# VHH binders against Putative glutamate--cysteine ligase 2: the designs that were tried, part 7

Target 1, 372 residues: Putative glutamate--cysteine ligase 2, of Gloeobacter violaceus (q7ni89)
Amino acid sequence: MTIPFQSSTAPTLGVEMELQIIDPATGNLTPRGPELVTFCEEHPEVGLVVKPELVQATIEINTGICKDVAQVERDLTTQLTLLRSVCRERGVSFLSAGTHPFARWRERRYTQTPRYRALVDKHVWTARRMQIYGLHVHVGMPDGDTAIQVINQITQYAPMLLALSANSPFWEGDDTGLDSCRTKVFENLSSAGLPFRFENWEGYENLINVLLETGSIGSQREIWWDIRPHSDFGTIEVRICDATRTLAEVLALTALVQCLAVYFRRLYENGEEIRLLHPGIIRENKWRACRWGLEGELIDPLTLKGVPTRKLIEQTVGEMQSLAAELGCSAYLAAIPAILASGNGATRQRRIYSQSRSLVAVVADLEAGLAT

## First folded at step 24 (VHH)

Design h4 (from g1 with R59D D105S Y106S W108F)
Fold by OpenDDE, fold request of step 25:
Structure h4 (fold): chain B 372 residues (1-372), chain A 123 residues (1-123)
Amino acid sequence: as target 1 above (372 residues)
Amino acid sequence: QVQLVESGGGMVQPGGSLRLSCAASGFTFDSYYMSWVRRAPGKGPEWVSTISYGGDWTDYASSVKGRFTISRDNAKNTLYLQMNSLKPEDTALYYCAKGRQYYTSSGFSLDVWGQGTQVTVSS
C-alpha cells in the first residue's frame, strides 16, 4: 500500500511542547490537564488550544505552521501567556522538563479516551510509567524520499540534541545518574528508540505496511522513533529532545533542528556522496548523551574518536552559522553557547538540588523557566 | 566576522613544492576543524584535506594522499597545506575553509571559505 507524503517545499516549522501541570501548594503533578483542555474547547474566544496527553497531569501545546523560528517564538509566546492566565485562574501552574523530580508514576491518572485506553491496554506496564515530557520539532520536507534521506543523516546528530536538551535527572525523587532518564523510560516501548535506516520512501512504506497488516500497529502514530517521518504533515519530526526549562532553549533547539534538516536536504538534492555513521556508534552516542549530557564525550562521526561533547556541539553549531543567517535563526542559535557554558537542564536541576537539598526547590526553579 | 585569508600560491613546475597558509580570524580557531578545498577551471569544488581541532587527526582526498600534508598552528590561528610532488592536475584555486565536511567529497558542506590562492603547475 502506498503511503502518500504531503509535500512541503519550504522548511516550515511546527513545535510541540509537552507541559507538566503542577499544584502550586505541593509542587507535585496534578491531573488537571483535562480541565484545561475542556475549558479551552468551551471558550474558543480565549484563542488557546490545549491537547490532552496520556497522563492527565500533562498537556500539549502546538504551534501552527511557521515559516521561521521567529514565528515559532511569537506563536509559543502567545500561547504560553494565555496558558499562564488560564492556569492562574484555576489555581494551577505548569513547567517544562523531561521528568518531574519526585512524582510517582503509580499516582498518575490516565486519559480515558478510547485511543489512550487502547494504548495502555496494549503496552501495559511500559505505558503506565510514561510520565515523561518531550520537545517535538517538525520540519517540512518536499517528498518521502527526501524525508528518509534527511532522517538518515540527522539521526547521527540526535545525540547532540539530546545532550543539549537533557533535562530529566530525577525519577520519583531519586537521582538516576542520567542526564535524561526520560530517554531510558521511553525506550521501554517496543517501537521507541532511534529510527531504522531506509534506502528510500518505498522501504519505509514496506515496513509500515507489514506492521499494519500484522496488527502490530494501527497507524503510523504508533511509531515512536526519536525521529520519524510524518507523511500527513509532510514533515520530519524530531522527538529526541527532553522538554527544556525555558522557551529560549526550545527556540535554540528548533533553530538547530531546522538548520540540520535544511543542510542535509541540500546535500541530498545536490547529489553529494553521503556517508552514514554506523548505527551502533549512533546508539553508543545516544547512550553517552543520555548518561553524561554535555559533560561526557561522544564519538566524533568523522574521526571515530572520542571528543568532548561540548566541543563537538560547538563545532556543529559553528558549521550552521551561514545557514542560520540565511534562515533567519542566528539569534536563536546564539543561545547554545550559553547552554554549553552553564550546562544543560539536568546540570541545573542537580545544582539547584545540591544547593537547596529540596526537590520542591527544583520544581520551583523549573516553573520559573516559563513564567517570563 | 569570520575571515580566512589564503596565501602561498604560485606557479611551479611538475614535481615542485608549495606551502599554502591560511590566516584565520573572527572565531575561536582551535574549536573548529579546518579544511582545504580546490577548484579547477570549469570544474566543481574538490575537497582536499581536513584537520581536527588540535591536529591529531587528518584526512586527505585520494588524489593528494601521500603528497599533501595539512597542519595547523593554533597559537597563530593559521592553517597550512604542504604540497609536494605537484602535478599539472593540482592546478586550481585553493580555498581555506572552516568546517569538517559532513560526509561529502566535494567540500560543498563547508561553512566559510576564503578568497582562495592560485596554484598553477606547469612545465
Scores: ipSAE 0.551, ipTM 0.820, lowest interface PAE 1.2, mean pLDDT 94
Fold by OpenDDE, fold request of step 25:
Formats: C-alpha cells, structure tokens, sequence
Structure h4 (fold): chain B 372 residues (1-372), chain A 123 residues (1-123)
C-alpha cells in the first residue's frame, strides 16, 4: 500500500512540548494531566488544547502550523500563558525537562484509554518507565522523497541537537552521569533510536507496510525514531531533543532544525549530495552527546576525529546564518551561543543541585523556566 | 556583521606564485573551519582547500594538492592560501569561505563568503 505524503511546499513549523505536571507542595509529578485535558475540552472558550500522554503526569501542547519561528513563539507563548492560568487555578504547576529529577517511575499512573493500554501491554516494562519528555519539531516537506533525503542528512546533526537540548541528568533522584538519560530510557523502546536510512519514500513505505501488516505497529505513530517522517502532516519530525527548560531554548532549537531542514532540502532539490556518515559514527556521536552533552567531543564528519562538541555546533550555527536570515529566525538562532557558553539544561540542573544539594530546588528552577 | 575580505590576487605567469589572504571579522574565527573556493570563468565554483580550527588538519582538491598550502593565523583572524607552481587552469576568482564546505559534486555549499580576489595565470 502506498502511504501518501501530505505536501507542504513551505518549510512550515509545528512544535510539540511535553510538559510535566507538578505538585507545588512536593515538587513531584502529579497525575493531573487528565483533569487538565478534560477541563480544556469542556471549556473551549479558554482557547487551550491540551493533549494527554501515556503518563498522567504529562501533557502535551502543540502549535498550529506556523510559517516561521516567530509564529511558533506567539503560539506557544499564548498557550503557556493560558496553561499557567489553568494550572494555577487547580493548584498545580508545570515544567519542561527531559526527566523529572526524583520522580519514581513505579509511582506513575498511566492513561487508561485503549490506545495507551495497548501500548503498555505491548511494550510492558519498556513503556512503564516512559516518564520522559521530549521536544518535537516538525518541518514541512514537499514530498516523501524529499523528506527521506532530508532525514538522512539531518540525522547527522541529531547528536548536536541532543547535546544542545540535553536536560535529563537525573533519574529517580540519582545523577545518571548522562546529560540525557531520557535518551537511554527512550532507546529501550523497540522502535526507538536513530532512523534507518532509505533511498526514497518507497523504501520507507515498504518497511512501514511490513510493520503494519505483521502487526508490529498499529500506525506510523509507533515509530519512535529520533527523526521520522510524518506523512499525515507532510513533515519531518525531529524528536531527538530533550524537553528544554525555557521557551527560548525551544525556539532556538526550532530555528536550528528549520535551517537544517531547509538547507538539506535545497541541496537535494539542487541535485547536490552531502556525504553521509557511517551510521556507526552517528550512533557513537549520539552516545557522546547523550553522555557529555556540550562538554565532550563528537567525531567530526570531515576529519573523522574527535573535536569539541561546542565547536561543531558553533560552526553549524554559523553555516546556517544566511538561511536563518532568510527564514527570519536569526534572533532565535542567536540564543545558541549563549547556551554553548553557559551549558545545556543538564549542566544547569547539576549546578543547581551542586549549590543547593536539593533536587526540589532543581525542580523549582525548572518550573521557573516557563513561568514567564 | 560577518565579513571576509580576500586579498593578494593578481596576474602571474605560469609557474609563478601568489599568496592570498583573507581577513575575517564578525565571528569567532578559531571556532570555524575555513575554506578556499574558486570560480573559473564559465565554470561552477569548486572547492580548493579547507583547514581545521587550529590548523592541525588540512585538505586540498586534487587539482591543487602539492602546489597550494592553506594556513591560518588565529591571532590575526586571517586565512592564507599559498599558491605555488600556478597554472593557467588556476585562473579564477578565489573566495574565502567560512565553514567546512562539505564536498558536493561542485565542491560548493550554499553560502560563500567574501567578495573574492582575482587570480589570473597567463603567459
């Protein structure tokens, strides 16, 4: 069967934020997501849509189709403002991070809809630990073939995106030693990880059809690659990023993703091809990004030697300046140097913990990220 | 804000030498690979050479290997291209480029920096 790809001629943006619902009294996760979802559904006049997630302490907010990062900003700012009010009225708070610093997965409540029940039944232990939170960025693509080629290329940059966004050093109260333990938790899912390479959309279709026909997946939604096509939206979906503390970080990453996507799309359309790194190298780089974030080294695709992660990112951002200007996202991209200088979310979390010796303090700091 | 200004071009006889310079400003110079790209008359741009952040790694197009030497002075924010044993085929507008300039069929990326400096090799 053919899988139609909904065409997006412009590099439109869609952003998904997975958010943690927090009990302000304890700083812990609270299973109040369903309540928020229901409230928003029952009160459409509020103008807020909140989506449920597997874990009831999680909600998702999504932008509409945005033409540029500025529209993403406006959209998310509005939603977050509304969400803040809704949460406040109900005595809960929310924050954005790849993991909660001390929440225990065994204490999580799961959404009991047929979909999520089926998911838990299928993936069992690997799903039960999925108290993780990511940032998902969609970029419009004109067709499936283009999407595949762009995914093949942009995957090489996934480690850099991970390094920038890494915001999950703690798991159940322990410093994991990773900047993104979310990554490792996610990788336990059978369909998670770096995307496979395809020659074209047909190749992708062939795989998906087999998986559907064999009951391996019920839909493409169960493909949890770090980057995946989204045929219904007509987008590529970059899923590699941890949920970041602040909206500014979200927007910076969104800008970078958009630039990269457009860059590689244009190369493809122009009949140009960039050499692809061996998947093993990309895997290693993903690990390095996961482990050391901005503080480590990545294998340089040109020299095949280890180089400072920060330098590669700086260079990449620099290379995107013209496109950023064209796309109108220069100001957002400009936030990345500050991240490079100060460290990623994991670095910040560890700093807060080091200073306070309190994971509750870490939670408080995270909460402050989206408070304004 | 980012500026690359090439200099040192000129006319030389075959077998001659030139040294190109590129003055960089508006960015952290030592945080970027730098490259030279050239465009010959009637031809598309082609990659010439790339140098790593600190200059520990260099690469050259086959056409210039052994004749050209890329170098940089990070303290001066300057990129250099020493061109020896110049050939008529080396006649081109030479651009200083910010970045790695991934290998493409044309050896050219979407963004080229600098106004270029003309190198003409002719008898």
Amino acid sequence: as target 1 above (372 residues)
Amino acid sequence: QVQLVESGGGMVQPGGSLRLSCAASGFTFDSYYMSWVRRAPGKGPEWVSTISYGGDWTDYASSVKGRFTISRDNAKNTLYLQMNSLKPEDTALYYCAKGRQYYTSSGFSLDVWGQGTQVTVSS
Scores: ipSAE 0.557, ipTM 0.823, lowest interface PAE 1.1, mean pLDDT 93
Fold by ESMFold2, fold request of step 25:
Structure h4 (fold): chain B 372 residues (1-372), chain A 123 residues (1-123)
Amino acid sequence: as target 1 above (372 residues)
Amino acid sequence: QVQLVESGGGMVQPGGSLRLSCAASGFTFDSYYMSWVRRAPGKGPEWVSTISYGGDWTDYASSVKGRFTISRDNAKNTLYLQMNSLKPEDTALYYCAKGRQYYTSSGFSLDVWGQGTQVTVSS
């Protein structure tokens, strides 16, 4: 069977932020996500739209279909402003990070939906640890063949995106030694991890049809690859990033993703042949990003040698400057040098912990990242 | 603001040598690959050579390999191209470019170029 791809001829954007609901007195997760969802559904005049998530202490906010990063900024700023107000009135707060620094997954309440039950029935022990939070960026694609080619290319950049966004060094009170432990927790799901490389849309269809017909998945939505096509939206969806601490970081990553997507789309449309790394090298680079974040080295696709991750990111951002100006996102992309200078969220969390010896202080600092 | 200023071009007889320089400013020079690109009369751009951040990796177009040598001095923010055994076909406007080339059928993905320096080989 065919899987229709809904065309998005412009490189439109959609951004999803997964957020943690916390008790400001303790800093711990509080299962008040469903309460917030119900309130927003019963009071549409407020204008805040949140989606429920599997863990009751989690909510998701989304943009609409945005033409550029400036519109993404306006949408998210509006929703975050409303969310702050609603949360303040209810005595809760929220934050963004790839994991909660000290909350224990066994103590969490889960929304009892058919989706959650199916997830636990299939993945058992691995599903019970899904207290992780990401940043998802959609970019519009004109057709499935283009989407696949762009995914093949952007997958080589997934390690850089992870290094910039890594914001999950702690798990249940322990320093994991990783910049993104979220990445390792997520990979425990059978359909997560780096995407497979396909020659074209037909190749993707062939795999998906086998998985559907064998009951291995119930729908394409159960494909949780780090980057995947989203045929219903007509996009590619970049899912590799941890939830970052600040809106500025969200917008910087969104800008970089859009630039990369447009760059590789144009090369493909012009019939240009682009060299791809061996998948094993990409897997190694993902591990390096997960383990060391910005402080490590990635294998450079041009030289096949390890080079400082910061230098590869600086070069990539530099190569995107003219395209960023064309797309109207130069100001947002310009935040990346500051991230490189000060470190990613994992570096920041560890710095706060080393100074305070308190994970409650780390949570307070994360909370401050979206406060205003 | 990124600025690249090429110099060292001129007229030379076949078999001669020239050394091009490119003074770079407005960016962290030692964080970028650097390249030379040329445009011969009536032709589109042709990639000539690329050098890595520290200079330990270089690559050349087949038309110049063995005759041209790219180098850089990161302390002086300067890129060089030593051109030996020059041929009339090397006559072109030579540009210094910030960035690296992905090897594609089009050959070019570089973002910023200088104004160029003319090399003319009289045969």
Scores: ipSAE 0.000, ipTM 0.382, lowest interface PAE 12.3, mean pLDDT 87

Design h4 (from g1 with R59D D105S Y106S W108F)
Fold by ESMFold2, last read:
Structure h4 (fold): chain B 372 residues (1-372), chain A 123 residues (1-123)
Amino acid sequence: as target 1 above (372 residues)
Amino acid sequence: QVQLVESGGGMVQPGGSLRLSCAASGFTFDSYYMSWVRRAPGKGPEWVSTISYGGDWTDYASSVKGRFTISRDNAKNTLYLQMNSLKPEDTALYYCAKGRQYYTSSGFSLDVWGQGTQVTVSS
C-alpha cells in the first residue's frame, strides 16, 4: 500500500499550542475544555478555533497555514486575544507549561469520544497519565522522500529544541529533578519517542503498513514520535518541545525549526548528506536535555565529546543567521540569546518556587506569561 | 557587521613555517567554534582544522595532523594556525571561518568566511 504525501512545495508553517484551563481561585486544572470547544464550534463567527484533547482541562489552539513566522505571530496573537476574552467571560484562565505544577492526573476527567475511549482502552494506565502539554511545529515539505531525509537530520537537533523549551520540572507537587518530566511521561506510550531512521518514504510506508495490518495502530495519527511526517498536511511535525511559557519563546522555537528544516531540505535537494550520529548518541543527548536542560552538556556530533549545551545552541543559531534573514525570521530567532541568559521555563519555575515556597505562585507566574 | 580578517600568509620554502592569525569582530567570539579552511588553486574548499570555543578540543585534517596547530586567544578575539614542515601541497588561500565545519558533498557549511590569506610553498 502506498501512503500518498500531500505536497507542500513552500516551507509553510503551522503551530499548535496545547494549553491548560485553570480555575483562577485555586490554580488547579478545571475540566472546562469541552465547554470552550462547544462554544467555538457553535460560534464560528468569533474566529477562535479550539480543539479538544484527552484531558478535559486541556485545549489546543492552532494557526492556519502560514508562509512565515510573522504570520504565525499574527495568527497566534489573534487566537490568544480571543481566548482571553472567552475565558474571562467564563471565569477561567489558561496557561502554557509542559505539565501542571501540582494537579493530580487521577483527578482528571477525560473526553468521551470514540477516539479517546479507544486510546484509553489500548494504552490503559499509560494514557491516563497523559497530563502533559507540548508545542508542535509543522513545516511544509514537497514530498515524502524529502520529509524523511529532513526528519533524519533534524532529529539530531531535537535535544537542543527540548533543552530550550523544557518547562515541566514539577509533577503532582514534587520537583522531579528533571527539566522536562513531560518527556518521560510521554515516552510511556508505545508509539512515542525519537523517530526511527528510514532510508526513504518507502521504508516509512513499509513500517506503517505492517503496523496497520497487524492492528498495532488504527491510523498514522497514533504515531507520536518526537518528529514525524504528516502525510495529509504534507509536512514534517516537530513535537519534541514542551509547551513554553511565552509567545516569544513559541516564535523563537518556530523560527529555529523552520531554519533547520529548510537548511536540510536544501542539502538533500542538492544531492548532499551529512553523516548521522549513532542513534544511541541521539538518545543520550535527549536524556541530557531532559535531565539538565540548558545547564548540562550535549555530545557534539563533530567531537563526540560533551560540550556545554548553551554553547552548542549559540553556535547553531549563529549558523542559521543568513537563512533566518532570507526567511524573514531573524527578529524571532533573536529571542534565543535571552533564553540562554535567563534559563528555560524549568529554571524559572524552580526560581519562583524557591523564593515563594508556593506552587500556586508558580502557576500564577505561568499564567502571566501569556498575558497581553 | 561580522568581520574575519586573516593575516600572516606569504611565500616560504618547503620545510618552513608560518603562523596565521585571524582577527574577529562583530560577534561573541568565545561562544563559537572556529575553523581554518583552505582552497588550493583550481580546487574546492578543504577543511583544515577546528577548535572549540574554549580551546579544549581541536581536530585536524589527516593531511596536516602533526604539522599544524590551531589555537585561539579569546581575550584578543583572535584565532591562530601554526603551520610547520610546510609542503608544496599546502599552497592555498587560507580562510578563517566562524562555526563548526563539516564535510558535505558540495563543500563546507560556512556561515561567515574571511577574505583569506595566501600561503605559497615553493622552492
Scores: ipSAE 0.000, ipTM 0.251, lowest interface PAE 15.2, mean pLDDT 86
Fold by ESMFold2, last read:
Structure h4 (fold): chain B 372 residues (1-372), chain A 123 residues (1-123)
Amino acid sequence: as target 1 above (372 residues)
Amino acid sequence: QVQLVESGGGMVQPGGSLRLSCAASGFTFDSYYMSWVRRAPGKGPEWVSTISYGGDWTDYASSVKGRFTISRDNAKNTLYLQMNSLKPEDTALYYCAKGRQYYTSSGFSLDVWGQGTQVTVSS
């Protein structure tokens, strides 16, 4: 009936990176995730904490609850350094991208827990294709009503976040033509995609209760919207981003998400009227970001004309400068101009492939992105 | 550092005209939407007008539509507001602002506003 929201009065951060475990000799996914999880559980003195995923070649690393982006950087640097060492000793490697450039989902081994068996039984064909990897950012919220209002607003920026982070141009050896094919694979699940708009927390509760009572979901964890509330931590969770190649990109996106979340929280707290784009326009903009990344245009709902995606991102970052200074994240946000200049991960992957004609070379370059 | 300097304000009779200018520096002017915002005595900020980076799209508050015209000269990094048929209700401090400001009605902005130029419409 009620879904309590655990308050986080400060705009704290949590970051989750989904990583691919690869065989360095072939560049292909290797089902060594459970081995790494078991080792870390049996050797807590190492200090590396990894979480299992549906596909045995996947792991997840997380930060703790961080006050700012600088703490996120310290947490992730520590975990990546430890992961690099553990992987080296075991003869495996890892990388970050929205999809693996050439691995085939039919060849994957799946984690055999009750949860993951239930997932596959329910979603069948669509779950079997979930060889995709994201970057998730949590921002603390003081209550459910505020979380819902911030989600409504920050969803309008999901296309910009996707365009910056897009890093999945290849699917099973083919250039998909998309900057983020992960997005389209993920949308095969019925509970994925852009969040619905709610007036307040009660509206969210009402929908979730219906879905629970009808057996449509087993828990809130089965809501895979691009942005969702996380009532247990008292946060909003931004899930739209592909797993990016480098830590610098992770930190830049984390900074932008925090700035947007705080900005819209303050507008709500000040009683400001919040203008929302038509959901159809947001959906079209998400498609444009998925298809063209930074090279395209996003629809301006006032003129009904395309505006260059790069220019809108520059303007948004410019509008966040004072808030970024206050939050202590200016230096991390400043990496976004470099992303705009060099292109997103999809641009980079395509450039490496065009030079080498080898997806193994693309994997090697992705692997190098987390070598620091 | 981003700097916006407004000029062209003054005292004018009802029905008169004024042309405001805003000199911009410290950023790539032609990559941004630009806006005019005003603050009347005892009132919060009111969005007045916005123009796209190339000048091919403009929008106006209903209170000024048909009377005010926003324009820009990207070669000179200058934003303009032509104000015709002025009314006493147009009396305000007028600010030049970087970006699309009608989403920032609180008067607290994530971007730079100028110092403003005073427009007073009185007999």
Scores: ipSAE 0.000, ipTM 0.193, lowest interface PAE 14.2, mean pLDDT 86
Fold by OpenDDE, last read:
Structure h4 (fold): chain B 372 residues (1-372), chain A 123 residues (1-123)
Amino acid sequence: as target 1 above (372 residues)
Amino acid sequence: QVQLVESGGGMVQPGGSLRLSCAASGFTFDSYYMSWVRRAPGKGPEWVSTISYGGDWTDYASSVKGRFTISRDNAKNTLYLQMNSLKPEDTALYYCAKGRQYYTSSGFSLDVWGQGTQVTVSS
């Protein structure tokens, strides 16, 4: 069966944020997501749309189709402002991070729609502890073949995106030793992980058709690769990033993803030589990014030697400067050097904990990230 | 502001040698791979060579391998290209570039280029 790919000629952007709903009195997750969803549905005059998630303490907000990162900023700023008001009126708060520092997955309530019931029934234990939160960035692609080629290339940079965004050091009150324990939790799903390589869109279709025919998946939406095509939207979706503390970080990562996507698209369209890093090396780099974030080393795709993660990212960002200027996202990309200097979200969370010896203090700091 | 200034170009006979220099400023030099690219008359840019942060790794285009040597002095923020056994085909404007080349031969991935220094190999 042919899977049509909706054409997006321009590298338009869409951003999805998974947010944690917090009880301000305890700092813990509170299953108030459905209430927020219902309120927004019943009050369209507010102009806010909130989507439900598997865990009731989670909501999702989404941008429209944005032409550039600046439009993403305007869109998300408006939504977050509205969300802040809605939450305040109901006595809840929200924050953005890959995990909650001390919430227990056994205490989570799950959405009881047929879709989510089926999901939990199918994936059982691997789905039940999915109290994780990611940043998803969509970039428009002109066709399926282009999307596949760009995915093949951008996957090599996924570890860098993970290292920059890593914001999940704690799990159920424990320091996991990982900068992104979200990554390891997500990998429990059978359809998660780094994307497979395909020669073209037809190759992708062939796999998807087998998975659909065999009942392995009910739809393409059940493919939870770190990067996946989204044929209905006409985009690639980068899903590797942890939810970051601040909007500035979201925008910086969005800018970098857009630059990378456009860069590789142009290489493909120009018929340039394509070099692909061995998947085993990408896997190793993903682990290194997960484990050490910005403080470790990655295998350099060019030299195949270990190099400081910060240097590799700095190099990559430097190479994207001209393109960023063309795309109008230089100001957002410019936030990355500061992240490299100060550390990622995991580093910040650990710093707050080391100073306060309180995970509640960590939650408070996270909440402050989207407060303005 | 990032600046790259090439020098050392000139006219030389076939079989001769030249040493190009590139003075870098406005960025942390040792945090970037550096490259040489060239543009011959009527042709597109051609990648020549790349060197890693500390100079421990180098790569060359097949057309110059064994004849050219890229090096750097991070203390002086300077990139070098030793060119031996020069051929008429090496005639080009040579650019110092900030960045590395590993996806294309056109210099597409290279961020900032200098003004270039002319190398002419002629009898």
Scores: ipSAE 0.380, ipTM 0.750, lowest interface PAE 1.6, mean pLDDT 93

